# Designs tried in a protein design chat: VH-VL binders against Isomaltosyltransferase (ctsY). Part 3

Target 1, 124 residues: Isomaltosyltransferase (ctsY), of Sporosarcina globispora (Bacillus globisporus) (q8rqv0r968to1091)
Amino acid sequence: VEYEAEFGVQSGVSTNTNHAGYTGTGFVDGFETLGDNVAFDVSVKAAGTYTMKVRYSSGAGNGSRAIYVNNTKVTDLALPQTTSWDTWGTATFSVSLSTGLNTVKVSYDGTSSLGINFDNIAIV

## First folded at step 13 (VH-VL; from z1 with light chain N98L)

Design w1
Fold by ESMFold2, fold request of step 17:
Structure w1 (fold): chain C 124 residues (1-124), chain A 122 residues (1-122), chain B 109 residues (1-109)
Amino acid sequence: as target 1 above (124 residues)
Amino acid sequence: EVQLVESGGGLVQPGRSLRLSCAASGFTFRYYAIHWVRLAPGKGLEWVSGISWDSGSIGYADSVKGRFTISRDNAKNSLYLQMNSLRAEDTALYYCAKDLWYRKYSYGMDVWGQGTTVTVSS
Amino acid sequence: QSVVTQPPSASGSLGQSVTISCTGTSSDVGGYNYVSWYQQHPGKAPKLMIFYVSKRPSGVPDRFSGSKSGNTASLTVSGLQAEDEADYYCSSYAGSNLVFGGGTKLTVL
């Protein structure tokens, strides 16, 4: 299931359309201040390990974002440089989710670097 | 390939005006902040001006503020520097340069032109 | 307008390390992570070596590294090679403008 970043709960960030290749109606940028984030309510039928895919653009260099599940940081996800701001990469990692509702956040915190553009997540 | 080509330099008397142009190709110009930077012998690099992707943020060095105007035409992939009330100390090689980011002219200039020479002399 | 300060010269022997400083204020080097370093050989346009304090663009060797402490940024060139002889400039965002240091002539002995 895909969750478009522009329809997540946005804190300190904004939806834009100024680069090509995003899914949905836009992407999120403006990760500039500590604590800036996008949050998603992710519901799963069974607790377990899921694959999370983060679609992003990082045209200036190798970026990173902190991933939180239910307000616990689970990783600093590497977002390798994309060829340009118009090209999109997918960063993939395993995430443990509880049965039912989980809050998943993509956040700029003290270990994060660079501005990146955030398109969507997929949980599979 | 990714290129920036400056033009419009020349010899001009003090107090006169000159307009520099920078033509971009090989990348999507409207997605990046762009700079003007100048180099004069004995002075090193001096940042002149910068402009965000949408012209929403513009900055000038104090030495040129009120005399120079940066602008961009994203439809023509072009950057401009209108230089009024020119002074001898404006004599330099003027580069345009692409920033790595679009929201601010702040991350660093990864692509530079060859420069265009402006000489201000009586 | 803010200024940042670099030593006018630096030198090192082949294979050694050299560090060039870039000192500003809390309103520029200390206030933002928007510090970059440029290498310029005579007759050529500047080349971006480091940005965002410590990031290397693609194609820049890992012997070039950057760091910051307080109001001072540093460029370190390790394993010094003859072609590293050039002028080096730091720059920093300063809130509404960008400022360059005066440049450092690096001489390889």
Scores: ipSAE 0.137, ipTM 0.742, lowest interface PAE 5.8, mean pLDDT 89
Fold by OpenDDE, look of step 14:
Structure w1 (fold): chain C 124 residues (1-124), chain A 122 residues (1-122), chain B 109 residues (1-109)
Amino acid sequence: as target 1 above (124 residues)
Amino acid sequence: EVQLVESGGGLVQPGRSLRLSCAASGFTFRYYAIHWVRLAPGKGLEWVSGISWDSGSIGYADSVKGRFTISRDNAKNSLYLQMNSLRAEDTALYYCAKDLWYRKYSYGMDVWGQGTTVTVSS
Amino acid sequence: QSVVTQPPSASGSLGQSVTISCTGTSSDVGGYNYVSWYQQHPGKAPKLMIFYVSKRPSGVPDRFSGSKSGNTASLTVSGLQAEDEADYYCSSYAGSNLVFGGGTKLTVL
């Protein structure tokens, strides 16, 4: 299941369509300052460990974002540099989710770096 | 290979005009901010002007505001600097440089041309 | 425009470490993480060595590092080599404009 970043609960960021290759109706840009974040309501039928994917573009260099689940930081996600701002990468990590509704937040915190374009997350 | 090549420099008298060009190759020009930076003899680097990929953001150093105009032609992968009312203190080697960031802030200039020399003298 | 200050010169012996400072205000170096460092050899174009305070572009040796504290950014060159002798410039945002420091001539002894 994919969750488009442009439909997430946004703080400190904006939405754009001015680069090719995004999914959905757009992507999140301006994701570059402490406190910026995008949150999603993610629902699963059973508690357990899931694979989460973050689709992004990072044309300037290797970026990083903090991932929070239900207000707990679970990882600092490395976002390797993409070839250009028109190309998109996918960063993958394992995450524990509770039965029912979870809040997943992609955040720029004190461990994060560089501005990125953020397209979507996927739970598989 | 990513490359920038400046041209258009020369010797001019004060008050005259000159137009510099910067030809880009090896990258998607249309999505990057580009700057002009100059190096005067015996001085350090000075940022002159910058333009975003969509030309929506343009900046000038105070020393050139009202006299210089930066522009770009994405179809030609080219950057320009129209320099009017030139002064002796505009004498410098002029570089064009590609910025790592395209949206709001400059992260740094990772590709530089070889420069073109502008000499303003009576 | 804002003034960003560097020492005019610095020196170090081969194999040693040298640090070059870049001092501004809370409106430039201290207010943003958009600090970059450039190396320039005589007759050559500047080369980006550090960006975003501490990030290295590909191809730049890890003996070049950057940091920032307060209104002062620093470039540290460890394991100093002869080829490191060059002019070094810092840059930062100052309002909506970019500014360069005055440059530092690094001599390798």
Scores: ipSAE 0.452, ipTM 0.856, lowest interface PAE 1.3, mean pLDDT 94
Fold by OpenDDE, look of step 13:
Structure w1 (fold): chain C 124 residues (1-124), chain A 122 residues (1-122), chain B 109 residues (1-109)
Amino acid sequence: as target 1 above (124 residues)
Amino acid sequence: EVQLVESGGGLVQPGRSLRLSCAASGFTFRYYAIHWVRLAPGKGLEWVSGISWDSGSIGYADSVKGRFTISRDNAKNSLYLQMNSLRAEDTALYYCAKDLWYRKYSYGMDVWGQGTTVTVSS
Amino acid sequence: QSVVTQPPSASGSLGQSVTISCTGTSSDVGGYNYVSWYQQHPGKAPKLMIFYVSKRPSGVPDRFSGSKSGNTASLTVSGLQAEDEADYYCSSYAGSNLVFGGGTKLTVL
């Protein structure tokens, strides 16, 4: 199941369509400042450990974002540099989710770096 | 190979005009901000002008404002600098340079041409 | 237009460390984390060495590092090599414009 970043709950970011290769109707851009974040409501039928993917573009260099689940930081997700801003990469992480609704937030916090374009997250 | 190539430099008299060109290859020119930066003899690097990918944001150094005009043609992967009312102090090697990120802020210029020389002398 | 100041020259011995400062104001160097450093050898185009205060582009040795405190950014070159002899320029965002420092000539002794 994929969740498009442009449909997430956004803070401090914007959306755009000016780069090729995104999924959905657009992507989140301007994701480059402390406090910026995109949150998703993710529902699962059973509690457990899930693999999640973040689809992004990072043309300037190796980026990083903090991942929060239900208001708890779970990891600093490395976002290796992509070939260009028209090229999209996928970063993966494992996360424990509770039965029912969970909030997954991709955030620029004090450990984060560089501006990126953010396309979607997915549960595998 | 990612490359920028400047052209159009030459010797001109004060008060005359000159148009520089910058041709990009090996990358998608249309999505990046591009700058002109010059190096005068015995001086340091000086930012001259910059333009965003959509031409919605344009900036000029105070030293050239009102005299120089930056423009781009994304279809031709080219950048231009129209220089009018040239002065002796405009004598320099003129580089075009691609910016890493230029949405909200400049991240720095990661690709540079070899430059084209402009000499203004009577 | 903002003025960003660098020392005109710096020197260090092979294998040593040298630091070059870039001092501005709260409207440029101190106001943003968008400080970059460029290396320029004679007759060559500038090369981006550091951006975003402390980030290295691909291919730049980790001997080059950047930092910032207050209104002063710093480029540190550790394990100085002969090829590091060059001019170094800092740059900063200043409003809608970009500004370069005056440049520092680094000599390797």
Scores: ipSAE 0.470, ipTM 0.864, lowest interface PAE 1.2, mean pLDDT 94
Fold by OpenDDE, fold request of step 17:
Structure w1 (fold): chain C 124 residues (1-124), chain A 122 residues (1-122), chain B 109 residues (1-109)
Amino acid sequence: as target 1 above (124 residues)
Amino acid sequence: EVQLVESGGGLVQPGRSLRLSCAASGFTFRYYAIHWVRLAPGKGLEWVSGISWDSGSIGYADSVKGRFTISRDNAKNSLYLQMNSLRAEDTALYYCAKDLWYRKYSYGMDVWGQGTTVTVSS
Amino acid sequence: QSVVTQPPSASGSLGQSVTISCTGTSSDVGGYNYVSWYQQHPGKAPKLMIFYVSKRPSGVPDRFSGSKSGNTASLTVSGLQAEDEADYYCSSYAGSNLVFGGGTKLTVL
């Protein structure tokens, strides 16, 4: 299941369409300041460990975002530099999810770096 | 190899015009903001002008506003600086520099040319 | 246009740490995290040493670090080496423009 970033619950970010290659109707930009985040409701039928993927662009350098699940930080997700802002990469991480509805939040916290464009997040 | 090469510098009299060019190679030019930065004799670096990847954002230093025009041709991987009404104080080594950018903001200039010299003197 | 101020000179002995300040206003250095630092040796083009206040480009030694507090950004060079002797410039976004500091001549004693 893929969740478009532009449809997530947003705080401190904006959306745009001015770079090629995004999925959906746009992507999240302005994602570069402490407190910025995009949250998604992710439902699973069984509790367990799942793999998630973040599709992003980081044209200026290696970025990083913090991943929170149900308000608990689970990892700092490295977002290696992409070739350009029209090029998108995928970063993968594992999360433990509870049965039913979970909140997965991609956040800029004190360990995060650089502005990125955020296209989508998927559970695989 | 990522490279910027400036050209077009020379000696001109005050009030005259000069057009600088910057040829880019080794990177996707159309995806980056580019700047002109100059270094006058005995002075420090001075930002002159910058242009975003899509030419949607252009900026000029107050010292050159109304006289200089920055432009780019992405098909030719080229940056230009049309300098009109040149003054003695415009004398400098002019660099073009590739920006690390995000949206409209400049993070820094990670690639620089070797510069082209402009001398304005009567 | 915004004025960003650097000390005209700084010095340190080999192996020491030296810090160069870059002071602006809330409209530039203090207002954004788009502060970069450049090293320039005589007759050479500037080299980006730090961007986004504290990020190092690939190939820049980790003895170069950047920080910011209030309206002042700082470049710290630890384990000072002879080749570090150069001019150092800070730059900042400033209301649709970029501005450079006046530069600091770093002398290694």
Scores: ipSAE 0.487, ipTM 0.867, lowest interface PAE 0.9, mean pLDDT 95
Fold by OpenDDE, look of step 16:
Structure w1 (fold): chain C 124 residues (1-124), chain A 122 residues (1-122), chain B 109 residues (1-109)
Amino acid sequence: as target 1 above (124 residues)
Amino acid sequence: EVQLVESGGGLVQPGRSLRLSCAASGFTFRYYAIHWVRLAPGKGLEWVSGISWDSGSIGYADSVKGRFTISRDNAKNSLYLQMNSLRAEDTALYYCAKDLWYRKYSYGMDVWGQGTTVTVSS
Amino acid sequence: QSVVTQPPSASGSLGQSVTISCTGTSSDVGGYNYVSWYQQHPGKAPKLMIFYVSKRPSGVPDRFSGSKSGNTASLTVSGLQAEDEADYYCSSYAGSNLVFGGGTKLTVL
């Protein structure tokens, strides 16, 4: 299941369409300041370990974002440089989710680096 | 090969005008900010002006504001600097440089031209 | 506009480490992570060595590193080599404009 970043609960960021290759109706840009974040309500039928994918563009260099689940930081996700701002990469990691509703937050915190364009997340 | 090439430099008298050009090759600077940076004899690097990819953001150093105008032609993959009311202190080697660029922020200039020399003297 | 200060000169012996400072204010170096460093050899165009305080562009050796504390950014060159002799400039945002430091002449002894 994919969740478009432009439909997440946004703080400190904006939405744009001025780069090619995004999914949905747009992507999140202006994602580069301490405190910026996008949150999603993710529901799963059973508690367990899932695979989470983050689709992004990072044309300037290797970026990083912090991932929070239910207000607990779970990882600092490396976002390797993409060929251009019109090229999108996918970062993947394992995440533990509780049964029912979870809040997944992609955040720029004190360990994060560089501005990125953020397209979507997927839970599989 | 990614390259920037400046042209248009020369010798002019104070008060005259000059137009510099910067041609990009090996890449499309469509989504990048481009800057002019100059190096005067015996001085250090000085940022002159910059323009974003959509021309929505333009900046000038205080020393050139009101006299210089930056512009770009994305179809020609080129950058320009119209310099009016030139002064002796404008004498310098003028570089154009591509910014790594994110949205409205400069991250640093990773591609530079060889420069074109402007000399203002009576 | 804003003034960012570098020492006019620095020196180090082959194989040693040297650090160049770039001091500004809370409105530029201290206020943003948009600090970059450039190396310039005589008769050559500047080369980007560090951006975003501590990031290295592709092709730049890891013996070049950057850091920041308070209003001062620093470029450290470890394992100093003869070819490192050059002018080094820092840059930073200052409001909506960019500014360069005055430059540092690095001599390798």
Scores: ipSAE 0.492, ipTM 0.869, lowest interface PAE 1.0, mean pLDDT 94

Design w1
Fold by ESMFold2, fold request of step 17:
Structure w1 (fold): chain C 124 residues (1-124), chain A 122 residues (1-122), chain B 109 residues (1-109)
Amino acid sequence: as target 1 above (124 residues)
Amino acid sequence: EVQLVESGGGLVQPGRSLRLSCAASGFTFRYYAIHWVRLAPGKGLEWVSGISWDSGSIGYADSVKGRFTISRDNAKNSLYLQMNSLRAEDTALYYCAKDLWYRKYSYGMDVWGQGTTVTVSS
Amino acid sequence: QSVVTQPPSASGSLGQSVTISCTGTSSDVGGYNYVSWYQQHPGKAPKLMIFYVSKRPSGVPDRFSGSKSGNTASLTVSGLQAEDEADYYCSSYAGSNLVFGGGTKLTVL
């Protein structure tokens, strides 16, 4: 299941359309201040390990974002440089989720780097 | 091939004006902040001005505020510097430089032109 | 306009390390991660060596590294080579302006 970043709960960030190749109606940028984030309510039928995919653009260099599940930091996800701001990459990692609703947050925290453009997540 | 080419430099008398141009090619110009930076004899690099991708943020060094105006034409892939009321201390090699980011002229200038020389002398 | 301060010169022997400082304030070096370093050889345009405090652009050797502590950023050049002899400038975002340091002439002995 895909979750478009522009329909998540945004804190300190904004939706934009000034670069090509996003899905949905836009992408999120403006990760500039510690704590800036997008949060999603992710529902799963069973507790277990899922694959999380983050679609992003990082045209200036190798970026990173902290991933939180239910207010606990899970990882600092590497977001390798993309060829340009119009090209999009996918970063993938395994995540443990509880039965029912989980809050998944893509955050700029003290270990994060660079502004990136955030398009969506998928949980599979 | 990412390229920036400055033009419009020359010898002018104090109090006169010049307009510098910077032509961009090999990248999507409207996706980046752009800078003017100058190198004066004996003075090292001095940031002159910067402009965000959409002209929504513009900055000037104190030494040029009120005299210089930066602008861009994204349809023509061009950056401009209108330099009025020129002074001897404005004598320098003027570079156009591409920033790595678009929202602010802040990340770092990864592509530079060769520069155009402005000489202000009576 | 903010000012950032660099030593006017630095030196080191071939194969050694040298560190160049860039000292500002909480309104520039200390307040943002928007610090960059440039190398300039005589007659050439500046070359970006480090941005975002510590990131290297593609093609810059890993013997160039950057860091920041408080209001002071540092460029470290390890394994010095003769070609590293150049002027080095730091730059910092300062809210609406960008500022360059005065430059450091690095001499390789």
Scores: ipSAE 0.280, ipTM 0.789, lowest interface PAE 4.6, mean pLDDT 90
Fold by ESMFold2, look of step 16:
Structure w1 (fold): chain C 124 residues (1-124), chain A 122 residues (1-122), chain B 109 residues (1-109)
Amino acid sequence: as target 1 above (124 residues)
Amino acid sequence: EVQLVESGGGLVQPGRSLRLSCAASGFTFRYYAIHWVRLAPGKGLEWVSGISWDSGSIGYADSVKGRFTISRDNAKNSLYLQMNSLRAEDTALYYCAKDLWYRKYSYGMDVWGQGTTVTVSS
Amino acid sequence: QSVVTQPPSASGSLGQSVTISCTGTSSDVGGYNYVSWYQQHPGKAPKLMIFYVSKRPSGVPDRFSGSKSGNTASLTVSGLQAEDEADYYCSSYAGSNLVFGGGTKLTVL
């Protein structure tokens, strides 16, 4: 299941369409200030380990974002540089989710670096 | 190849105007902030002005504010610097430089032109 | 008015390390992670060596590193080579302006 960043709950960030290749109706940028984030309500039928895929662009260099599940930080996810701001990469991480609703947050916090363009997450 | 080419430099008298141009090629110009930076003989680099991808953020060094105007034409892949009320201290080699980011002219200038010389002298 | 300060010169022996400082204020170097470093050989355009305090662009060797503490950013060049002899400039975002330091002439002995 894919969750488009532009339809998540946005704090301090914005939806834009100024770069090609995004899915859905846009992507999110503007990760500039500590605490800027996008949050998603992710529902799973069974507790367990899932694969989370983050589709992003990091045209200036190797970036990173903090990932939170149910308000607990679970990783600093590396977002390797993409060839350009129109080129999209996928970063993959194993995530533990509880049965039912989970809040998953992609956040710029004190360990994060660079602005990125954030397209979507997928939970598999 | 990613390239920036400056033009429009020359010899002018104090108080006159010049317009510098910078032509970009080999990358999608509208995706990046762009800068003007100058180097005077025997002095160091001085940031002159910067402009975000959409012209929504613009900045000027205090030494040129009110006299210089930066602009860009994304359809023509071109950056401009209108330089009015020129002074002897504006004499320098003027570089056009591409920023790594598009939202602000702040990350660093990864591609530079070879520069165009402006000489302000009587 | 934002000003960042570099030593006018620095030197080191072949194979050794040298560190160049860039001191500003809480309104620039201390307040943002938008610090970059440039190398310039005589008659040539500047080359970006470090950006975002500590990140290296593609093609810059890892013997160039950057850091900051408080209001001071630092460029460290390890394993000095003759080709490293050049002028080095730091730059910092300062809210709406960008500022360069005065430059440091690095001599390799």
Scores: ipSAE 0.324, ipTM 0.810, lowest interface PAE 4.2, mean pLDDT 91

